# VH-VL binders against Large ribosomal subunit protein uL10m (mRpL10): the designs that were tried, part 76

Target 1, 224 residues: Large ribosomal subunit protein uL10m (mRpL10), of Drosophila melanogaster (Fruit fly) (q9vpl3)
Amino acid sequence: RGKINIQRPKAPHYERARVVAVTQPKYPELPKAKSCFKTRAERTQQQQENPYNEIIAREVRNWLDHSRLVAFFHLSSITADDIFRVRVQLHKQNLHLKSYGSKIIEQAVKNTRYEAIVPLFHSNHCIVFSPDPEKTAALLRIVRRVPQMVLLGGIVEETMLSRNQLVAYAQMPGLHAVQAQLVQTLSQAPGHLIQQLQAHQNSFVQVLDVHAKNQMNEETPKST

## First folded at step 5 (VH-VL)

Design z1 (from i31 with heavy chain L103E; framework fv_imvotamab_arm2)
Fold by ESMFold2-Fast, scan of step 5:
Structure z1 (fold): chain C 224 residues (1-224), chain A 118 residues (1-118), chain B 112 residues (1-112)
Amino acid sequence: as target 1 above (224 residues)
Amino acid sequence: EVQLVQSGAEVKKPGESLKISCKGSGYSFTNYWIGWVRQMPGKGLEWMGIIYPSDSYTRYSPSFQGQVTISADKSITTAYLQWSSLKASDTAMYYCARHYGDESFDYWGQGTLVTVSS
Amino acid sequence: DIVMTQTPLSSPVTLGQPASISCRSSQSLVHSDGDTYLSWLQQRPGQPPRLLIYEISNRFSGVPDRFSGSGAGTDFTLKISRVEAEDVGVYYCMQATEYPWTFGGGTKVEIK
């Protein structure tokens, strides 16, 4: 969930102008001859002149917040026709292949829980989104036949997973199947069996969380 | 399949209000932008504005800012285009279209013909 | 605003022959993120527009391979390698690099 998504109300024009005015006096004037630095006011105006960027960044944040499956790929050279065929195959499985510039990804995830993914996008990349985490197996089967797409990792039910963890997840019983069993048990007997199914489900989620955290720690020393 | 279905043709007098609709189906409505495009009789396409249904964030073309209101109701997967007071110059075909970054306006509604005459 | 200018075809196109449609923008369409948000739309008589090409050269779902897009900066081309009878219509280029989003005036394709 991004902060900009949480703090949704559009501020009145006067509030934006007031904030800019308050911050402007804190920054010195730029030298007239070539400078690699711009004043706060100049940077703010440059951002205001790129409104499309904020719109796409908001799309990315929404996809991240509302998708139960997000997979990140490195994308090697691929023809428009080939990527189109892959997109069609994925779409049939409710898997949505999207590509965004690295700067848009950085802006979309800045100051959010997803900021950790930024290093994955320093080279050619694409992202697959889905509301259905049970489609992870279908996703891996499709991309296995696409050598130009290399799985880097992903997010399942808000948990960061490495490539190997996603492969393991694809081989496990689906969350919907576990939840369906829990509902069935609840309708038959509100007893020990329900508690046990919930405990098993929680243990599985906990294992995935631990694996994701261990993966992130391994990445830290090398950065990327 | 992805489908955008627009409301039927409208015949109005100058000064009357109007609200036309665009219902999305076959996709996650809140994850895509909906845009409105005007086509005057025998003329080309003009972008009017867009809305992101998840939070109702809107952006308008300067030519249409203050002339129309774009809104959406995500509970019934429907976007709207509204005029408080119609003019004869509003006579046109109005299209809604879905937008998602790299795919531009990928799926289009069938159009709603609005005729404004006294 | 970015103005998109399309050149009219000089004459109707013969079936099976190639056709090229030109689009020129008043300023570069390269966005700050490095991508170029130029798309091509087809509108057949009495029908809504249909997306053909997005981001200069990427063919949309269901679009025949006889359609291709090319270009960079301010000059873009939509090419139909073998014009078919069903290709009759008006073709529009569109930019989404800068607000407001703008369309070209359209180029009519007629068969001889």
Scores: ipSAE 0.000, ipTM 0.424, lowest interface PAE 17.6, mean pLDDT 75
Fold by OpenDDE, second read of step 6:
Structure z1 (fold): chain C 224 residues (1-224), chain A 118 residues (1-118), chain B 112 residues (1-112)
Amino acid sequence: as target 1 above (224 residues)
Amino acid sequence: EVQLVQSGAEVKKPGESLKISCKGSGYSFTNYWIGWVRQMPGKGLEWMGIIYPSDSYTRYSPSFQGQVTISADKSITTAYLQWSSLKASDTAMYYCARHYGDESFDYWGQGTLVTVSS
Amino acid sequence: DIVMTQTPLSSPVTLGQPASISCRSSQSLVHSDGDTYLSWLQQRPGQPPRLLIYEISNRFSGVPDRFSGSGAGTDFTLKISRVEAEDVGVYYCMQATEYPWTFGGGTKVEIK
């Protein structure tokens, strides 16, 4: 009894082959299962339509619009505890530490003047907001103690600043201090000018006085 | 200090209109959402809706959509919950709460008790 | 709507003993952004609710360390390591992943 070759079954008789070919259930092409993986585009669209994302995006925009100081940081292997500690310290200075997803940031700043910040948010990041640009120095002081927070740049008074520019800004005397210095300088200027103007006159008078004294001494007859 | 102060208890009759208030202080009012939560006597918490005071954007629970109006006046840092026509079933404690995207409802008002009885 | 189911309804606990409260959601609370917006609130008798935990496991400012949150997806737990007298009240879980936001039915913690 010939070993039924199960690997290469003999082709059935042509009539049977015909019947088998006609009776083969045409399995409907399984609808190409729309890859359960929503295309990046679909995911992005769905994310845009998510009401919660809209809420967060709106908050981000509001923070950006109402903050006079915005600083962007990269986070490198920072623990939740460390973040919390920093947040507390910043909060004491009315600095608000927030973290958002890159997609949320993109949505928030789309078609706004802040669109240029999007490239800063490709990795783990956080943002510090403040209504007071004078807090820049305080911010930098606090974050210097946190090596996991790397300053990338920021916005001060609606101007985008590089890391170096922010550092420089923090080192500048506050506007009020500068104004005070200017007023002091301006207030001293007239005094100095008057002194300079009078210096020559005073010198002249002194010279004349010396001359007059010398003449008086010469005219004193030696009483024999 | 962050504070939400709500208006006082209200006693009303069915069919009457009512507007209760929630005043925020100690924080930037425009940066945070304000939500309203209902708590019927002896029952749990029910989310009613939220408002963003900056632009008065609102979201309602379907259960409360058309039943109440949430509004805000950012100039006086106050949010409002309003009924055009009260029902006996509206008898409850109403809380306002501040919401931030990542911290949920972090600060709450003291609550406003609304009693609607014939 | 996402239904939040809390168990138990009542949790009588002896002072100094641990308490555990479960919250189950009818669907995953993982948001499209990857975060899970589950919060735990405490309401003491005669007081407004207070935030304890946000995003599953983060303690809000001023919350004692005896409170901890855990969980993922649809199952969440609030634990009190050592119940104190001041912990008496009703605890609620809340989801804000999808509208409408919904609360659990609450769990009443009482001292035996």
Scores: ipSAE 0.026, ipTM 0.603, lowest interface PAE 3.8, mean pLDDT 84

Design z10 (from i31 with light chain D33S; framework fv_imvotamab_arm2)
Fold by ESMFold2-Fast, scan of step 5:
Structure z10 (fold): chain C 224 residues (1-224), chain A 118 residues (1-118), chain B 112 residues (1-112)
Amino acid sequence: as target 1 above (224 residues)
Amino acid sequence: EVQLVQSGAEVKKPGESLKISCKGSGYSFTNYWIGWVRQMPGKGLEWMGIIYPSDSYTRYSPSFQGQVTISADKSITTAYLQWSSLKASDTAMYYCARHYGDLSFDYWGQGTLVTVSS
Amino acid sequence: DIVMTQTPLSSPVTLGQPASISCRSSQSLVHSSGDTYLSWLQQRPGQPPRLLIYEISNRFSGVPDRFSGSGAGTDFTLKISRVEAEDVGVYYCMQATEYPWTFGGGTKVEIK
């Protein structure tokens, strides 16, 4: 794409500006973004078509278009304090943690090359963006200490990668040329990647279904 | 630091065309919405419309739909407000302002005074 | 359209005394997400507007702590705990919950 705008903003996006204000006391206090401090299920169930969703969806599309590293995570129950600590650590590495409702993600990626990622956001999720793909190793090191965040996959240098491929990329952080070759070698068709990512979601759904059936069997052994 | 710099004051006659500008600096221009707000002499603020420079998507206030055109050129980080045919009732101060996520308008231009008289 | 009504139209205040501005919307500003997109702007004489408060009660960067916002639903208040000479100007509330975005009529804060 012949666009001149490379994502190295002179001023932080509003969520990053919030984190910067906390970590750097010289900067005035900035507003807390709501996207990572509300449960995704609550946002999704209450959201209707409205102007706010349209505004945020365009911001999401811009983040996807101008980030050389995008990582997708399943997000288990986590407190606002815990996720805030993770945001602070990620910000120090130029990594931007964001969360959006499923409808906003769908609007943002509809009719784009990113449309295949929509199924990843049917459960609790968050996304990490960075203009610097060499930070993949730092990202994985930080989230390894956060059991509530489970890596699903990502996009590096415009190539969709599975969890295992992203981990392999992270293992080569010292050699830029070797990292580029690895991404090219490990690249997959988007359809194949989404199938792998959907399998992870289906496994989670299956676990919930088994739990529900166990609850029913405890109370009513005879059921059809 | 974030700045929005608007073009200079204009004096026009009814029926003439006009295009005023708002240049953004100190931030990623395509990541933020730019809105236009009118303030008639001695009166309050009126929202005219907003544009997302990344894809040139626009929304207009019903009162201004068809009366003005909002556009942007991301290569020179500039948004525009344009009239095909000015009226005396268009005499006002016009502000551009950046919209920042879930906020409202966070940074404002200095304003462009447009005077339309016969 | 959502109509935003501000009271009073003008508020003469002695230096160091508090000032209070009310904003009432013709319908609830609670978005379907549960958030309320109500902000307050200050316009000093001869200057462009500047953001003071967003989402009811959050102070914007560089805004002194003497400014505070409160409210819910349709009734909102901006308070200045100790008015200073630099606080002279017109204050506007704004909603972005529904299109078209609308402003209150303004409240002029002046000394004495």
Scores: ipSAE 0.006, ipTM 0.488, lowest interface PAE 9.7, mean pLDDT 77

Design z11 (from i31 with light chain E98Q; framework fv_imvotamab_arm2)
Fold by ESMFold2-Fast, scan of step 5:
Structure z11 (fold): chain C 224 residues (1-224), chain A 118 residues (1-118), chain B 112 residues (1-112)
Amino acid sequence: as target 1 above (224 residues)
Amino acid sequence: EVQLVQSGAEVKKPGESLKISCKGSGYSFTNYWIGWVRQMPGKGLEWMGIIYPSDSYTRYSPSFQGQVTISADKSITTAYLQWSSLKASDTAMYYCARHYGDLSFDYWGQGTLVTVSS
Amino acid sequence: DIVMTQTPLSSPVTLGQPASISCRSSQSLVHSDGDTYLSWLQQRPGQPPRLLIYEISNRFSGVPDRFSGSGAGTDFTLKISRVEAEDVGVYYCMQATQYPWTFGGGTKVEIK
């Protein structure tokens, strides 16, 4: 365990190096600026064309190691323009929204204390990083207006917190309250906290399944 | 304080080998990328490549791939740029610079002037 | 490769007056992760480059607030609100969205 250096610059962006390498030949014909997400076919092709996910994994490890705030979200269907607006708002608060594939997350957290979070990322997801844990309140205020982003949990000061604990943390005034919360969280077995995070994810998936079935039974407009 | 200190100026003949250095201090050397940038006399900046010192992973600009070798020795917090055979067209100022996350190149070395002539 | 075009090539300015430098990329600099990796560097005569601004508009540590960056997509601007004698030098924009990383051709800021 090392100290968290809040004066340290942000972790290196290894994801860009890999993404740029695999997308460069197709960039003029498939503008990346108009899409924040790849299709399944594009993601599969990119993995086969560039199997070296370790570059992005190094970035994720550095973000995890050097961020005092990490928040995990489930991400529902959202337009590229809408997610871009959210990213701009987050950047103003030193909050950095990133999306990584499940294999990248798995490689990044392999042989670390955070390895158990991998199941949270089997569906569409995104992560917000910040060197400043006091920005948790600003983060939740911004995402309150983005129903497509559903908070699953996070890590504050190297301690894993459930959705409810992170919400409570955001409402606390100042560092003294944060330290008290971390002491309480550290007194719990890691497996219990992981179960809470996964249970929230499973409950959300169940809600989505019911909602999807209800939507499927709705009339689809006839194309003209 | 963060510092990158580069080796001194070099005067070489075409065909000779050369290895210049960039020593980092005042920060965790293995947690930052080190990049190399060329500036030909009276011209602008050209990115050559980067190295991650922790595992010596390198990535080169296509224009410099195969022309130079970038390496690092984390035990002495030093990165290197090497030519096996210099050409007159390699005459330039060479800068090393630290890269961390979204910051781009935040701290720069003082530069190493390499002159190649017969 | 993404081509970075800077205008003007040179900007003679009177002390205390504002200066504005434009940087235009041949392609959008919005990365697939939604971030825009556009930075501005200052190089004073005989000195190495120095980071001024990263991610379009964020000032680096120690950079005076008279420097500001703005822009989106392919069109970016660096502004100096009140040029001082120490601001003489060449300014470069840089993109790190697409490999290879590329620099603008530079804009010389000089005192009239």
Scores: ipSAE 0.006, ipTM 0.453, lowest interface PAE 13.7, mean pLDDT 76

Design z12 (from i31 with light chain E98S; framework fv_imvotamab_arm2)
Fold by ESMFold2-Fast, scan of step 5:
Structure z12 (fold): chain C 224 residues (1-224), chain A 118 residues (1-118), chain B 112 residues (1-112)
Amino acid sequence: as target 1 above (224 residues)
Amino acid sequence: EVQLVQSGAEVKKPGESLKISCKGSGYSFTNYWIGWVRQMPGKGLEWMGIIYPSDSYTRYSPSFQGQVTISADKSITTAYLQWSSLKASDTAMYYCARHYGDLSFDYWGQGTLVTVSS
Amino acid sequence: DIVMTQTPLSSPVTLGQPASISCRSSQSLVHSDGDTYLSWLQQRPGQPPRLLIYEISNRFSGVPDRFSGSGAGTDFTLKISRVEAEDVGVYYCMQATSYPWTFGGGTKVEIK
C-alpha cells in the first residue's frame, strides 16, 4: 500500500534561531530612513510575487506529502513534443513529471523537512513524483532514453538520496526488508547526502559548460 | 470511497445570511483543495473560489471576491460557503468539488440548490 | 481572463455514431510547471458534473475508452467514438492553468 506520509514537526524554534544566528549574512549598512523606501528593483520583485505562487506552492507540498518517491533532474533543451512523450510514458507507471520555478519550490519547502532541496534548482530542472517507490527502476529505465534529463538525486520514504544511492536503491532485490534497511542506513548522515546532491549538480553544470564550448558556443544550460 | 456530501436545499429572502456546507470523507481532507462552483438555472459552470483546508488559505474568482466567504473546519472535514446578505441573483445550484494537481476537479458533491426570492 | 470557447453549442447525434467537441482557449494553457491543466467534464441531466479527461488526454477512473481527448496549446478536442444513450448531457472543458479558473460554455450532446 502506498500511503500519504504524515508531515512530522521540523526542528524546534530554538534550533532555527541558532541556525539563523550562525548563517545570518552581513549586509552593507543603509540608514534606516533610506531602507524604509523600496528600490524600483525591490518593488518590481514584490509585484512579481504573484499570489498565484502561493496556491502552486501548496500543490507542490501536496505532491511531496503524497509521494514516497521524488526524483530531481537537470533538464537540458528539449522540445515540447518530446517532453510530452516522456510525461505520457512516465504517467503510465504512476510517475508524474513536474517543473516549477525555484521561488515556488522555496515557498513550498520553507520550514519543512524538504528545505534542503532548494539548492538543487539553480538551473533548468524538473521533478518526478510517485506514491510508489517500487517504480524507481521503471523511472530510471524510461529516463535512460532521454539524454536531456540528468538524474541529480531524490527522496525515498522521506530519506534524501544521492544519484548513486538512488540507482543502488533501484537495483535492490525485491525484498522489502532489504530496501527498508538501505533507506534507514542512508538516513544516518544527512549532511553528507546533501553535499553529494549539490556536488552532482555543480559537476553536471561544469560538464555541460565544457560541452557547450566544444559545440562551437552552443550553450546548453545557463551556469550555476 | 471518496465522497463529498453537501447540505440540503435552501429557500431565502433577499438580505438574509446563509452558510452551506460540504463534508468530505474517504480521503485525507487536509491534503486536497476544495473549490466552489456556481451553476445559474439553465446556464453553465462558474468557478467561485478554492480553499486549502490545512491552513485555510483561500483564493477567489474576481467576480466573487467580497460577495462570498469560503471557510473550512478540518476537525470535522467540512468546507463552507457563506453569504452575509443574499440577492435574488444568487439563485443557483452550488457545487463543491475536490482538486489536486493535474486531476482538476475529480470528485463533486451532489449540489445545494439555493433559491432567493421575495 | 482566459476565455474558453466550445463548438458546437449542441450536437444531435445518431446512436452509435461518433461525436466531436472542440475547445479553444484565448491563451496557451501550458502552465509554467510544464503541464497543461485542460480537463473535460460531463454533466448528465439533473446530476453534478463528472470528470472525464484530465491533462488533455488522460481518462479518469471508470471512464469508458470510447472517450478520448487530444490537443495542445490553445486547441483541444473531446471525441466520443460511439455515442451511447447514457452519454446524453452537457460537456464542459475547463482550464486551471491561470486564475481565474474558467469553463467553456458547454456543448449539449443529444440523440436524434
Scores: ipSAE 0.006, ipTM 0.519, lowest interface PAE 8.8, mean pLDDT 77

Design z13 (from i31 with light chain W101Y; framework fv_imvotamab_arm2)
Fold by ESMFold2-Fast, scan of step 5:
Structure z13 (fold): chain C 224 residues (1-224), chain A 118 residues (1-118), chain B 112 residues (1-112)
Amino acid sequence: as target 1 above (224 residues)
Amino acid sequence: EVQLVQSGAEVKKPGESLKISCKGSGYSFTNYWIGWVRQMPGKGLEWMGIIYPSDSYTRYSPSFQGQVTISADKSITTAYLQWSSLKASDTAMYYCARHYGDLSFDYWGQGTLVTVSS
Amino acid sequence: DIVMTQTPLSSPVTLGQPASISCRSSQSLVHSDGDTYLSWLQQRPGQPPRLLIYEISNRFSGVPDRFSGSGAGTDFTLKISRVEAEDVGVYYCMQATEYPYTFGGGTKVEIK
């Protein structure tokens, strides 16, 4: 959809998406260890050194480093057709939906400023990347129609934001200076932010529990 | 402006070694893959392999595994394609190309013609 | 390996008329991440290849609007709405969904 100006520094995300795809094919298993027996620790270490995971971890680091907007979502059960439609709608707005395993995320952000995001990925998740932070409002409008995707928080202009802070940012009228100042003012230490994001997840679980109890007698149509 | 500049044409004899280069400029060299593509005279394109210059990770096409070596020197933003022993069947145009994200090979070098004959 | 088959082998076309090139893969090009890594390249005589289209339908920077890509799964098409003299060359489809990356055999576009 539309022309992508790759000659300018503003759009590295498109080039990164390509490398991620290229580097995600099935890889042959690592050669068997030279020793006859392997401990559980040795087996775990071999899995951590899988070339597939190392390649994808490098791409995740590049996505994080060069995207001005990163949004983290919890992802409930969704069909391949449904997620494909969402991906297409997001792509039209220069928003790139990606999914990575927790170990890959951990490898990608280890010893970086982004290490605090690891706890967000212990359950089903996906990430949306974009070079354009002004697309946050478009992102939230699209995702509002996808109940299987629940916003956890994000990174805007290299600043970690909670769900509520990101929603507030999206509601700004698109004034660059005002939005930049809001991001700076809302900025918090990663540890504190992660705790707030985990609290949001717990609140969502409580809402789901109440909803499930209310639907128990009504037999509401299943949407997941 | 993104540019990939390749070394000049080479004329070699079978059994000789050769190393050709591809110098990147106008972008962050370590953040992009460099791929090598062969085009035999009058034929189509064949992917040989790629390298990620940041850590020198390489991936080869099965057809070229063990026949060539791809390397990079990030201090001078240059990638290399090397043969230890050339064969007449290595006569071809060799292209380097940048690769990253959803763009496939977005920028290409001008090509290096390698001729191997007695 | 994924085999990429292009048709036609050559396409003589009258200046200003449309041209269409088909590319068929031996298996689905949908990657596990949900994206489809199919690209189209143009190679003019004596020049290196040039990226035209990436991820099925996205035009690369500087590529004229007369070029468009479409398709899904295993069947893809490159269309030139109004062929111009500078469009003479060989066109290749390429997949990077799986290693090894593979190219179509090429389609030669020439003016008749």
Scores: ipSAE 0.000, ipTM 0.436, lowest interface PAE 15.2, mean pLDDT 76

Design z14 (from i31 with light chain W101F; framework fv_imvotamab_arm2)
Fold by ESMFold2-Fast, scan of step 5:
Structure z14 (fold): chain C 224 residues (1-224), chain A 118 residues (1-118), chain B 112 residues (1-112)
Amino acid sequence: as target 1 above (224 residues)
Amino acid sequence: EVQLVQSGAEVKKPGESLKISCKGSGYSFTNYWIGWVRQMPGKGLEWMGIIYPSDSYTRYSPSFQGQVTISADKSITTAYLQWSSLKASDTAMYYCARHYGDLSFDYWGQGTLVTVSS
Amino acid sequence: DIVMTQTPLSSPVTLGQPASISCRSSQSLVHSDGDTYLSWLQQRPGQPPRLLIYEISNRFSGVPDRFSGSGAGTDFTLKISRVEAEDVGVYYCMQATEYPFTFGGGTKVEIK
């Protein structure tokens, strides 16, 4: 259990309102089925872009700039009720689950250090933000019980980490200085990270294709 | 709990300047937009503009662009709505409201009544 | 600007009876991200507006389940399944899909 600041505790109503505000259901859009019409739909959507994308993009950039922990996930089919429960669990650990369209993310990170993350968001995705990097272990404990969320990588203390590097960071004891040193050590090959994240995403897609084929060859349970 | 507390009612003469405030508490002030909404006596709601306190970025309704200034001071978690020269037509109730990233106004201040008369 | 038209202008309702409010937009409210940013607000006499429903059908925290929202594209409905005395007030629809944000003209719910 962490240190409790008795002198400056947040009011119970504040915590309740914060849970509601942060965990308000933003129903994740299911991945659209592949179609020969996808390119036309994408062009039509681009033609209808409006200033609201800029408003949301500024929020995304603020979350990135003020979060010392950012984790990127692929999101498989999940019910609204299930994702809401996950948001509540995450919020109790000061972890904020958000979902944004790929164009919004691209606009938010264009010409910034975060531009390298754009390729992670070509399919259904979500992002978890936190001001507390020591919550990485709590994040992974919660997500391991949500098979629909697959970790792709993240940013810790402004350093981009692959999935395996983020897992290693989470396994460290709660010594901030030691964890910061590990992050720097794990990130020693900057040009290699993008390739590692791309390779991981491609491997994950292959696993999903095999899983989908196996599911189609067997009777499906009531819902999934 | 999330709370937006607005400054008290104002009675002004045409041509006077005015700055009203909206203090946020119970949440991360810099992570949410603050919007301003006008309600003239007996009329509906009109959106005036929004501000993102983290970088003071503002968006105004075309009807209010150049008529008012929206600003924020994140060190005291306060947003402002300001007029350089008030008109009788500015007589209205002014609300501040917190704007969530899903583009909804979720929490509202109690309102500031501004009366402009000679 | 997107024009939001509400009907009826006033809705006298007997306590315990349902009420239905319609909101029509001058153009589709579907955002480029696929979501529809249509909200419903309640304003009781002498009080600030209160968020009831966001993104067409999602109830905000503390909002009773007698309130429900539905619709798509340009046509939206707010329903109160059993009107209570505390539901008296003016209801507004709002769109945030396009800038500037716009409100409907309001529907006054009154007890007969």
Scores: ipSAE 0.007, ipTM 0.507, lowest interface PAE 9.1, mean pLDDT 77

